# VH-VL binders against Arf guanine nucleotide exchange factor SYT1 (SYT1): the designs that were tried, part 22

Target 1, 216 residues: Arf guanine nucleotide exchange factor SYT1 (SYT1), of Saccharomyces cerevisiae (q06836r405to620)
Amino acid sequence: SRRSSSIVNALSSFVNLRSSSLSSSRQQHLQQQQQLQQKLDVSLEDLPPVPAPEFSDSCKDFLIKLAPYGKFIGIILTEKDDEFKKNCLNYLLTNCFEFKNDPLDIALRKLLMFLELPKETQQIDRLIMAFSFAYYKAQKSYSKKKGIECPWSNADQVYFIAFSLLMLHTDYFNPNNKSKMTKHDFVDLVHNDKYSGGNEIPMAVLTYFYENVTAK
Below, E stands for the ipSAE of ESMFold2; O stands for the ipSAE of ESMFold2 at other seeds; V2 stands for 0.75 times the mean of E and O plus 0.25 times the DockQ between their complexes.

## First folded at step 11 (VH-VL; framework fv_inotuzumab)

Design j1 (from g3 with heavy chain Y57K; at its last look DockQ between E and O 0.71; V2 from the best seeds 0.72)
Fold by ESMFold2 at other seeds, look of step 11:
Structure j1 (fold): chain C 216 residues (1-216), chain A 125 residues (1-125), chain B 112 residues (1-112)
Amino acid sequence: as target 1 above (216 residues)
Amino acid sequence: EVQLVQSGAEVKKPGASVKVSCKASGYTFKGYWIHWVRQAPGQGLEWIGGINPSGGKTTYAQKFQGRVTMTADTSTSTVYMELSSLRSEDTAVYYCARETRPTFGGVSPYGMDVWGQGTLVTVSS
Amino acid sequence: DVQVTQSPSSLSASVGDRVTITCRSSQSLLYDYGKTYLSWYLHKPGKAPQLLIYEVSNRFSGVPDRFSGSGSGTDFTLTISSLQPEDFATYYCMQSRQLPYTFGQGTKVEIK
């Protein structure tokens, strides 16, 4: 009943209004739009209680139940270390997102455009681990179909680079941070890692990532 | 060279607090969780808690919840652990240790690769 | 919390002996990406613990090849193929699958 694009589109819908002049009725409409935007800023705790999965639910069945929660679906599916919810998250990322032609930084922006990043660090880990697995699988499948070598060694490498990009973004754009991460700091973070293959990432790729993340 | 250097030994009375420092060098401080582990005399290793220096997020073992506070100062690449309401059983060597691979959640399959030299805290009345 | 237990709690051995220490977890330590969250440490009095083995079987940098790790799921083994004088110490396994991190109670390897 639900298509992959429909879920993603439902999470990102918005209405724009531009006018060369405003009337009293249009001003009232703009106030209604502002009030609607205020409701889009509500926290997860202000929404109805999250439904529990039923024994017979497929991942798709449960995701349909979660559709009204919009951007909070990622937070809900990562709240606990739960095998069913992990499988639902994997299903969502595989079937509702398109990653095969994306550089990692673009794929991350797609993810976070539609899903709110959890505040709790173990939940962030679960979300980004699931993303990294889905991204790697999409990249590997695409590379195999094209007859080329996948640029990623494994999902763990993808996870570490995704971590590094989000860390850089959060650090660089935090207004309270007086000592922002330099390009040297970012390169050292990635190249010091010989366990997830961070040290194997070419400098040109890291330069691309640093400049793309910090320039916007 | 990657190093964690801790503050010196402390002698405290019951009910007091102690604050142990752990200064990191030789690597990018942000991104690596720092854990605290202790060993009381005749006992094994016991995890106390950990801190993510990037945002100051902490996780503490339930046994220490309410008595321990961990903080990070990114300008000096230093982590602090403060343990309050000290008891005689808190006498131990306290170690800081770095998570081998940077993570959001403070866990990885790669263990803790770099350890501080340890700080003896003695609680005597 | 995930509990890990070691066997034996202590043992006596001579230089050249083969030593085997086991570690059991209350839950599987296998997790995302096919990684198993089990590591081994060596600890001598007056010194910091030293990482020996990570992810079940990978020797940390500079660790001699007489140290090896094996196992899967909930059951793990550290083996020292030919004990050397510097190997008399206490050995710990640790699960890092989730916080709080938990150590085994330790296995003291002492001279016979």
Scores: ipSAE 0.696, ipTM 0.842, lowest interface PAE 1.5, mean pLDDT 86
Fold by ESMFold2, look of step 11:
Structure j1 (fold): chain C 216 residues (1-216), chain A 125 residues (1-125), chain B 112 residues (1-112)
Amino acid sequence: as target 1 above (216 residues)
Amino acid sequence: EVQLVQSGAEVKKPGASVKVSCKASGYTFKGYWIHWVRQAPGQGLEWIGGINPSGGKTTYAQKFQGRVTMTADTSTSTVYMELSSLRSEDTAVYYCARETRPTFGGVSPYGMDVWGQGTLVTVSS
Amino acid sequence: DVQVTQSPSSLSASVGDRVTITCRSSQSLLYDYGKTYLSWYLHKPGKAPQLLIYEVSNRFSGVPDRFSGSGSGTDFTLTISSLQPEDFATYYCMQSRQLPYTFGQGTKVEIK
C-alpha cells in the first residue's frame, strides 16, 4: 500500500543502461521515467512491444533492454519456460536484491514491492522458484562466511514456505472466503511436508509467520 | 487418514454430461492441486486436467478443452469434474489424485501420492 | 507436450526373476533445484494406481527395497530385483516436468 521509490530506484539503476558518456541530465530523465511508470499504475499492454533477446545478448544486456518495463520484468522473464530468460531472472534476483539479513517474509515483501506478481500460476511458480533459489544461496553463503548453521535446508524448503506465506495471505484477506485458514491449518500444511522439509521448521517460526502475515 | 473419496458409478447416454465428485479429508485441502486421470478399457492412464482449490485455477489437456469443467468447494473440501458431450470412447474409470507437494503451478518432482478409488462412467446406447 | 515412451509393453516372468522396465522422454526432465521430474506407478485391475518411485530413485513410503529407480535426463529404468507374487501388475512412468502430465503406455508384468 505504501509507495516504494527506493526499491524501484535501486533495481532500475542496476538494470538501466549506463554509459560513461551519458550526461547527468539523461540519467536524471531515465530515473524519473522509471519512477513515473510505477506511480501511474501503467499496465504492460500500455508499453511498447517487448524486445526479443538477440543471440549475442548476455543476461545483463537483455535486462538493460527490459529496464523501461519496470515492475513487469518478472512477468516478462517468466512468460514462457525459457532457459535464457530463467538465467536472466536468476541474475536479476542475485545481483539486484540483498537477502542475507532478511527473514523470508521480509525478503518476499521486498520482491513483490518491486516486481508485479504474475497472474498465471505457472509464471508465479517460475518467479517464486527463482526467488527461493536466490534467497537460499544468499542465506547459505552468509551463514558459511559467519561460521554458523544456515537456517534453511535447501532452496526447495524456501520455496515451500514462500508458497505457504503467499497462500495464507491471499486466503486470509479474501473477503469472499467463507473458511479462512486457521493457525492450526497453516501449521498442519507446513509440518505435514516431509518432501521439502517443512516438518523441520520450528513451531515458534511458524507462529511468527502466521501472526505477521495475518496482521497485515 | 489422508484420503480422497469419489462418487459412485454413472451410466449415461451419448451427448449427456457427467459430474464426478472427489471429497478430500485428513489434510489441508487448499494447499494441494487435484488432478483427474482416466483409464478406458484396454488403455493406459490419461491425464485430463487439474485444479488448484485455492482460487479455482484449472488446466486441461487440449483433448478435453471445451468439454471439461473442474470446480472446487473449499467449504466441503470437494472437487468436481464435469465432462459434457459424452461419447462411447469416454467410457472409463475416472480417478482424482493429489499432487504430493503443494505448488503454484501444479507440477512437482514428487508425483501424485493419494488417489481416489475411481468412478466408472459408462456411456452406452 | 513431452512424450514418454515405455518398453517393453508386456513381459512374462516368474517369482524371483529380476525385471527391468525402461522409460524415455522426448526432452530432458531435469528442472529446478537439480531435480528430475519422473515418477513410477503400479496399477492393478480394480484398484487405484499407487506411487512407487518419485524423483527418479526415491521409494515412496512403504515401498519394498526390491524396487529401485535410476536414470537421468531422458532415460530411466525401474528395476524389481526379485519379483514377488504381489508385483504382477501394470507399471507406468510419468513425467511431471510440465502440464499436461503424460504417462508411458504401460508395462504389463504377467506370471509365466
Scores: ipSAE 0.741, ipTM 0.870, lowest interface PAE 1.3, mean pLDDT 87
ESMFold2 (binder alone), look of step 11: mean pLDDT 92; pTM 0.946

Design j2 (from g3 with heavy chain Y57S; at its last fold request DockQ between E and O 0.58; V2 from the best seeds 0.73)
Fold by ESMFold2 at other seeds, fold request of step 13:
Structure j2 (fold): chain C 216 residues (1-216), chain A 125 residues (1-125), chain B 112 residues (1-112)
Amino acid sequence: as target 1 above (216 residues)
Amino acid sequence: EVQLVQSGAEVKKPGASVKVSCKASGYTFKGYWIHWVRQAPGQGLEWIGGINPSGGSTTYAQKFQGRVTMTADTSTSTVYMELSSLRSEDTAVYYCARETRPTFGGVSPYGMDVWGQGTLVTVSS
Amino acid sequence: DVQVTQSPSSLSASVGDRVTITCRSSQSLLYDYGKTYLSWYLHKPGKAPQLLIYEVSNRFSGVPDRFSGSGSGTDFTLTISSLQPEDFATYYCMQSRQLPYTFGQGTKVEIK
């Protein structure tokens, strides 16, 4: 719908933010390449029909077939509630991204630099739920290897904070929004969550996220 | 206290439209999907659709597609449900309800924790 | 669409009785993160529905411990261990695994 497309467009600008937290030379070159794709107005519909998975395909086999679709792979793998494509998405996020030493806001920016955010909210949910699982597993594994406590309680907590960060960005930078979400609104949103553990996130961490997301 | 307060009862003729309001208070409105559920006399609960007030994304049950429109006004923390081409079988109590935890897609395992008081819509000749 | 069916449609019971209501979905309600998208509601005439149980077995805030939920996959149960006067109401299960949300037909619990 047009409303879903509006949210997606605002979230896509999140990837293009200039931030000191994304200062690597590789990230700069990727951003330039991605901006050229946007200038050429290439859409998924401009590309050849997406191949169907074959019965014998592993996740890796199918992802190799999807490689020419580039940034659209996330959209393709979340188009419908499909268990095989969900497994392929999990494989991609686990094996082709490095999240273990990144703060969540940086990991989200990395994700959205490489994958275009879907337009439909149910597809966005499938993508961010898969990202949050992969991110949590990477953080958990890294913390265990280093002998420290994982800063995250579970994957659903990661999902809710990722949701909150992306919603804050969308709200803050939407030119049609007359009343921007304040820091207190953001903290209230997160700290009301006792179901996935948003209420466990320290105020100082939320302040850091708010300031980073709303910075120019 | 988190609260959803709905507009008052309506009496309509067949073919007319009705617009029910649902005003939210006591929480950060922008993050939560609002669902609409109705109960016709002698019947169970029926989901009509839902809206995310942040950006206005909507999803409607197929049965209501083309007859229902949901909108949100974030400046007043209010959601509206408009049902057109009313029929006698649309006579029901209409509830708004909040998704317990915010999500992008409007589904969660946590149910709907806050409900409006209900709005009786009567469609009669 | 996911179909959800409840049984019984109604029952009569006395204060102190153990009450069991069943709910069956046409497909598994298991989804991401190992969570099962099934909730239970209480509905009294002239009042809004009230959330009782979320994610199969978790009591919502303020819900008495005599209410418990159980089940997995496609089969679920709400149990009231010792019925109290305020428990006479209609009970609904709901799946939230996918849209459209769907409710069971309801179970009316009446005083004998």
Scores: ipSAE 0.793, ipTM 0.895, lowest interface PAE 1.0, mean pLDDT 88
Fold by ESMFold2, look of step 12:
Structure j2 (fold): chain C 216 residues (1-216), chain A 125 residues (1-125), chain B 112 residues (1-112)
Amino acid sequence: as target 1 above (216 residues)
Amino acid sequence: EVQLVQSGAEVKKPGASVKVSCKASGYTFKGYWIHWVRQAPGQGLEWIGGINPSGGSTTYAQKFQGRVTMTADTSTSTVYMELSSLRSEDTAVYYCARETRPTFGGVSPYGMDVWGQGTLVTVSS
Amino acid sequence: DVQVTQSPSSLSASVGDRVTITCRSSQSLLYDYGKTYLSWYLHKPGKAPQLLIYEVSNRFSGVPDRFSGSGSGTDFTLTISSLQPEDFATYYCMQSRQLPYTFGQGTKVEIK
């Protein structure tokens, strides 16, 4: 529990540092609900039992039922390896977030301002994998509309960089960690990856990310 | 050069514990899950568990739950697997292996690319 | 838990033979981003297992092109197009779709 608590605290600190305004009314609504639940220190266990999906529910229908659960929606939708809930999570991230004009680190901050990260690593993985797919789609669609080349090769590359950023932040700001990840360590982690295209990320981008994450 | 180097062979009596080390070098240790896999004489490969060095999160095969503990020391880039209440059936070569691509959840489609040389643990009375 | 089963358990072959090993999982290994979480390993006595194929069909660095993988969903195949003397070993498939990771029981490829 001590390591789980430390990770949650570090990620909460990461979310509190932002510089850009939110541009989506749905993102504003989700942010407001998340702020209220953090101010009240409400846990998921304090809320009414989560409704089960009805056999005829669309993803939108079920998400409307989940709206009162605010920041806990991500935890609810990733609790199990469930195809309907995975589809609902993809729907939420595609339709209720605006990522097209954001650098990845800012998009992650937006996600975490609205959704509490699960404590279980498998649930974190499901959430960040879904986020990375939605982010990649938004970036690719935007680049196509603007007639420019998408800076990302695929969603798996986005996932790997998102993982690297969150791991760097958690590692750097964990007070129990005496051996912090250096810029060299971070660059090594990313540039040695031939499987998700980490090795294709320019040094200037990695420097930007390292400086932004470790300065916060 | 990316390497995993394990501690030497162990001989133990039934009921004892064994702690095998796996020292990583040549890469950023914290980014990669480390898995433990064993092979008993005449048997196939069996996954024991894995550890995320970044936060110390572990997952163990049900067969070993309650008898195995995995830890990581990030200052020395070393993972440890301790197996308690040893039985003759625990005689095996124990391998550590690195998840090919870093993940939060410890799974990826890329397999386990780097393996330690193996540690023979013999349990006999 | 996801179960994976290999066949055959063993086979005898000569240098130059085409060898085919199959692997079946109890559940689909397809996961996010359209990737399938199946890998193949070569294992010789006294040595650590060696990664041969990842994500169904991609050869790991340094693996000769006589090794190929194929399949989808629950059914997978490792093929050695022209067996060489160094290929006599035990081969394992492994699913990494979820923890616990599970291996097939192995296929021993022996000299005829």
Scores: ipSAE 0.776, ipTM 0.884, lowest interface PAE 1.2, mean pLDDT 87
ESMFold2, look of step 11: ipSAE 0.693; ipTM 0.836
ESMFold2 (binder alone), look of step 11: mean pLDDT 92; pTM 0.945
ESMFold2 at other seeds, look of step 11: ipSAE 0.784; ipTM 0.887
ESMFold2 (binder alone), look of step 12: mean pLDDT 92; pTM 0.947
ESMFold2 at other seeds, look of step 12: ipSAE 0.787; ipTM 0.889
ESMFold2, fold request of step 13: ipSAE 0.767, 0.734, 0.653; ipTM 0.885, 0.863, 0.833
ESMFold2 (binder alone), fold request of step 13: mean pLDDT 91, 92, 92; pTM 0.940, 0.943, 0.941
ESMFold2 at other seeds, fold request of step 13: ipSAE 0.779, 0.754; ipTM 0.887, 0.877

Design j3 (from g3 with light chain Y37W; at its last look DockQ between E and O 0.72; V2 from the best seeds 0.75)
Fold by ESMFold2 at other seeds, look of step 11:
Structure j3 (fold): chain C 216 residues (1-216), chain A 125 residues (1-125), chain B 112 residues (1-112)
Amino acid sequence: as target 1 above (216 residues)
Amino acid sequence: EVQLVQSGAEVKKPGASVKVSCKASGYTFKGYWIHWVRQAPGQGLEWIGGINPSGGYTTYAQKFQGRVTMTADTSTSTVYMELSSLRSEDTAVYYCARETRPTFGGVSPYGMDVWGQGTLVTVSS
Amino acid sequence: DVQVTQSPSSLSASVGDRVTITCRSSQSLLYDYGKTWLSWYLHKPGKAPQLLIYEVSNRFSGVPDRFSGSGSGTDFTLTISSLQPEDFATYYCMQSRQLPYTFGQGTKVEIK
């Protein structure tokens, strides 16, 4: 049997180095706020108590209230399984980030340049699930407008690859880890997954990801 | 072949601790959460907690918080569950089980696909 | 915590019978990406539990097609269309929507 055309097209998405970083004034404003806070090494606990949403708040209204919290917005919006905060996170990722021209690893770097990754694993899940949904929708919409096949099968596949990239990065660069994940281990992890479609990712793409993530 | 192999049966007195091992083989160990589930005599299945070997992140059911510790040794692909201050109601078969798909948070819609053979822990005077 | 409740606690049946087990959760198990986070397990004494069905209706590898799952939201059903001798066991549903994972109390399927 032959590989799907969606997988062949994935190579084009993963090797695109021509992405515009000057894409949204909202992204630029958020970036500048967060760079200042990161430069000063501010902790979320150092900031005023996070305001609760008010009865009449739209997602945009609440995000404006959260603007002073900068890089911590992702942590705040994923603290609990909260429908309104989830909607606000979806609004943020859809309207303040542009992913359609980015390979997944570049899109993930953009996300983490602006938002601090939570320390609780369930919060990480909520953040990366929301990111993966937004990324997939952007890629699907872009592919439709260009009349081409979307390289991704679904948002769950995007989530699993994003998980795999972050897990590889943290494992490889953990100074306490003496038994680092090899390329074989990474390929095995991704290619064994038939549930989210990790097994559909071409070896060339996995090699690109491994080398790009482990190069410093 | 993907496999989880557990340590043998234990007999303990009340107040003691038990440490059960679960050795994984046949897959990339670091990527998968391992959960612990027990079944007391005449009872159903009860989730105790889980561990992600990639960084040692753990979560425990509230009932066991303060009495259970889970660890992982990536060099031997082994997870451990230690339960302290044992009581007679802790008598059960303890299972380790693998989350079917790797995740950050230890949950997925795909269940737990591989289970260890179980370890009987008996707490008696 | 999300609770799941099974019915019946036990049943008696003969080889060839159609068996139906229900599972109800205390809240919707529908979650991200339109998936419903409910699975079914088979457990025989002295053996490890075995995954039968994941995401409501998908048979796990090697599970015969006489096993089927259905349902949505909070109400779920496991059906064995024609009971075989190896199917006498205890069956559990489990929600994986959130931790702690919770199982139904079990349904023991016994020979008449």
Scores: ipSAE 0.791, ipTM 0.892, lowest interface PAE 1.1, mean pLDDT 87
Fold by ESMFold2, look of step 11:
Structure j3 (fold): chain C 216 residues (1-216), chain A 125 residues (1-125), chain B 112 residues (1-112)
Amino acid sequence: as target 1 above (216 residues)
Amino acid sequence: EVQLVQSGAEVKKPGASVKVSCKASGYTFKGYWIHWVRQAPGQGLEWIGGINPSGGYTTYAQKFQGRVTMTADTSTSTVYMELSSLRSEDTAVYYCARETRPTFGGVSPYGMDVWGQGTLVTVSS
Amino acid sequence: DVQVTQSPSSLSASVGDRVTITCRSSQSLLYDYGKTWLSWYLHKPGKAPQLLIYEVSNRFSGVPDRFSGSGSGTDFTLTISSLQPEDFATYYCMQSRQLPYTFGQGTKVEIK
């Protein structure tokens, strides 16, 4: 049906896949439909019940079934500690986002532009852990292809900096917070970490991140 | 330099409540989950719950749900654990402990690196 | 919840002995980043617990090299290669893969 066709096109545009069969006019209509969903403030509870994965589903098969849920795909895939859904999330973030040329703060903005952040801290953790793995892999692969050294030591370092940026943003822009995290507090938080390599991040980079996060 | 200092021993009657404090120093308080762990006489270590001082997010073991409340005061870098409807089996030493690395979900592979000195809570008639 | 169990529950040993304590989890502790989320703690009466080993085999800062950890999946071992007088304590493993955090029941290492 017309509705079914539109949903498939919406998912393709959402994950920034170019289809050779899509015209420029269809891409514009798809973008307009996604815009309308955001303007209408649709909640996950307003949508049909989430389908269960079938025994034979690949990650791609299941993600196609999730297309109607748009920005809620991240919430759905992190609701439980579920290995198949974790693999689907990894597939989505690895294959459908392009992070290779992005600073971490920009990559985080891209992620959250397309996926709604869960409310539960454990779900946030699962989403950002998966993001950090995908981001690191993209950066490492790109660096190797270009013959340069990857700026990140590992995915856990990426996770810690991503956590620090999101925590700073939430802390800084919370109107109920009377004592905002200062640049000094942020730098000390990151530089005191010897386990995930936060202490290895240059001061200039942390200053840049702090200013970018708090400027908005 | 990183330190957690707890309030002193308490003696309580069954049915009462107790509130134990844990004051942090030497690090950026907001970034780290604080967990509470207890040890009853002759028993092992038991996790009670944890709190993220940034935002005040809490998670409690099911056994304590409804009886425990954890709060944080960022202005004094102090967390509190209040346990209500005390029973004799709540007699224990209560510890606060810091998650080694900041996280959203309160878990990491790095354990809990800094512990308070412990607070003995005795519940007897 | 994830259960972890230790053995033995207690042991007697002399200074210089090699001591081995095992910990078994009810499910795999392997998690994201290829890490296994198990830690070991030392606890003496009247003292706070002390982190010894994190992520199966990494010694925490200041922990002597006679302490080592090993294992994978569901089976883990803490080894003290040559027991010292200050090592008589109760030892706990803990899984941090998920909340609630759960500890083994403890292994009390006593002087023979």
Scores: ipSAE 0.732, ipTM 0.858, lowest interface PAE 1.4, mean pLDDT 86
ESMFold2 (binder alone), look of step 11: mean pLDDT 91; pTM 0.935

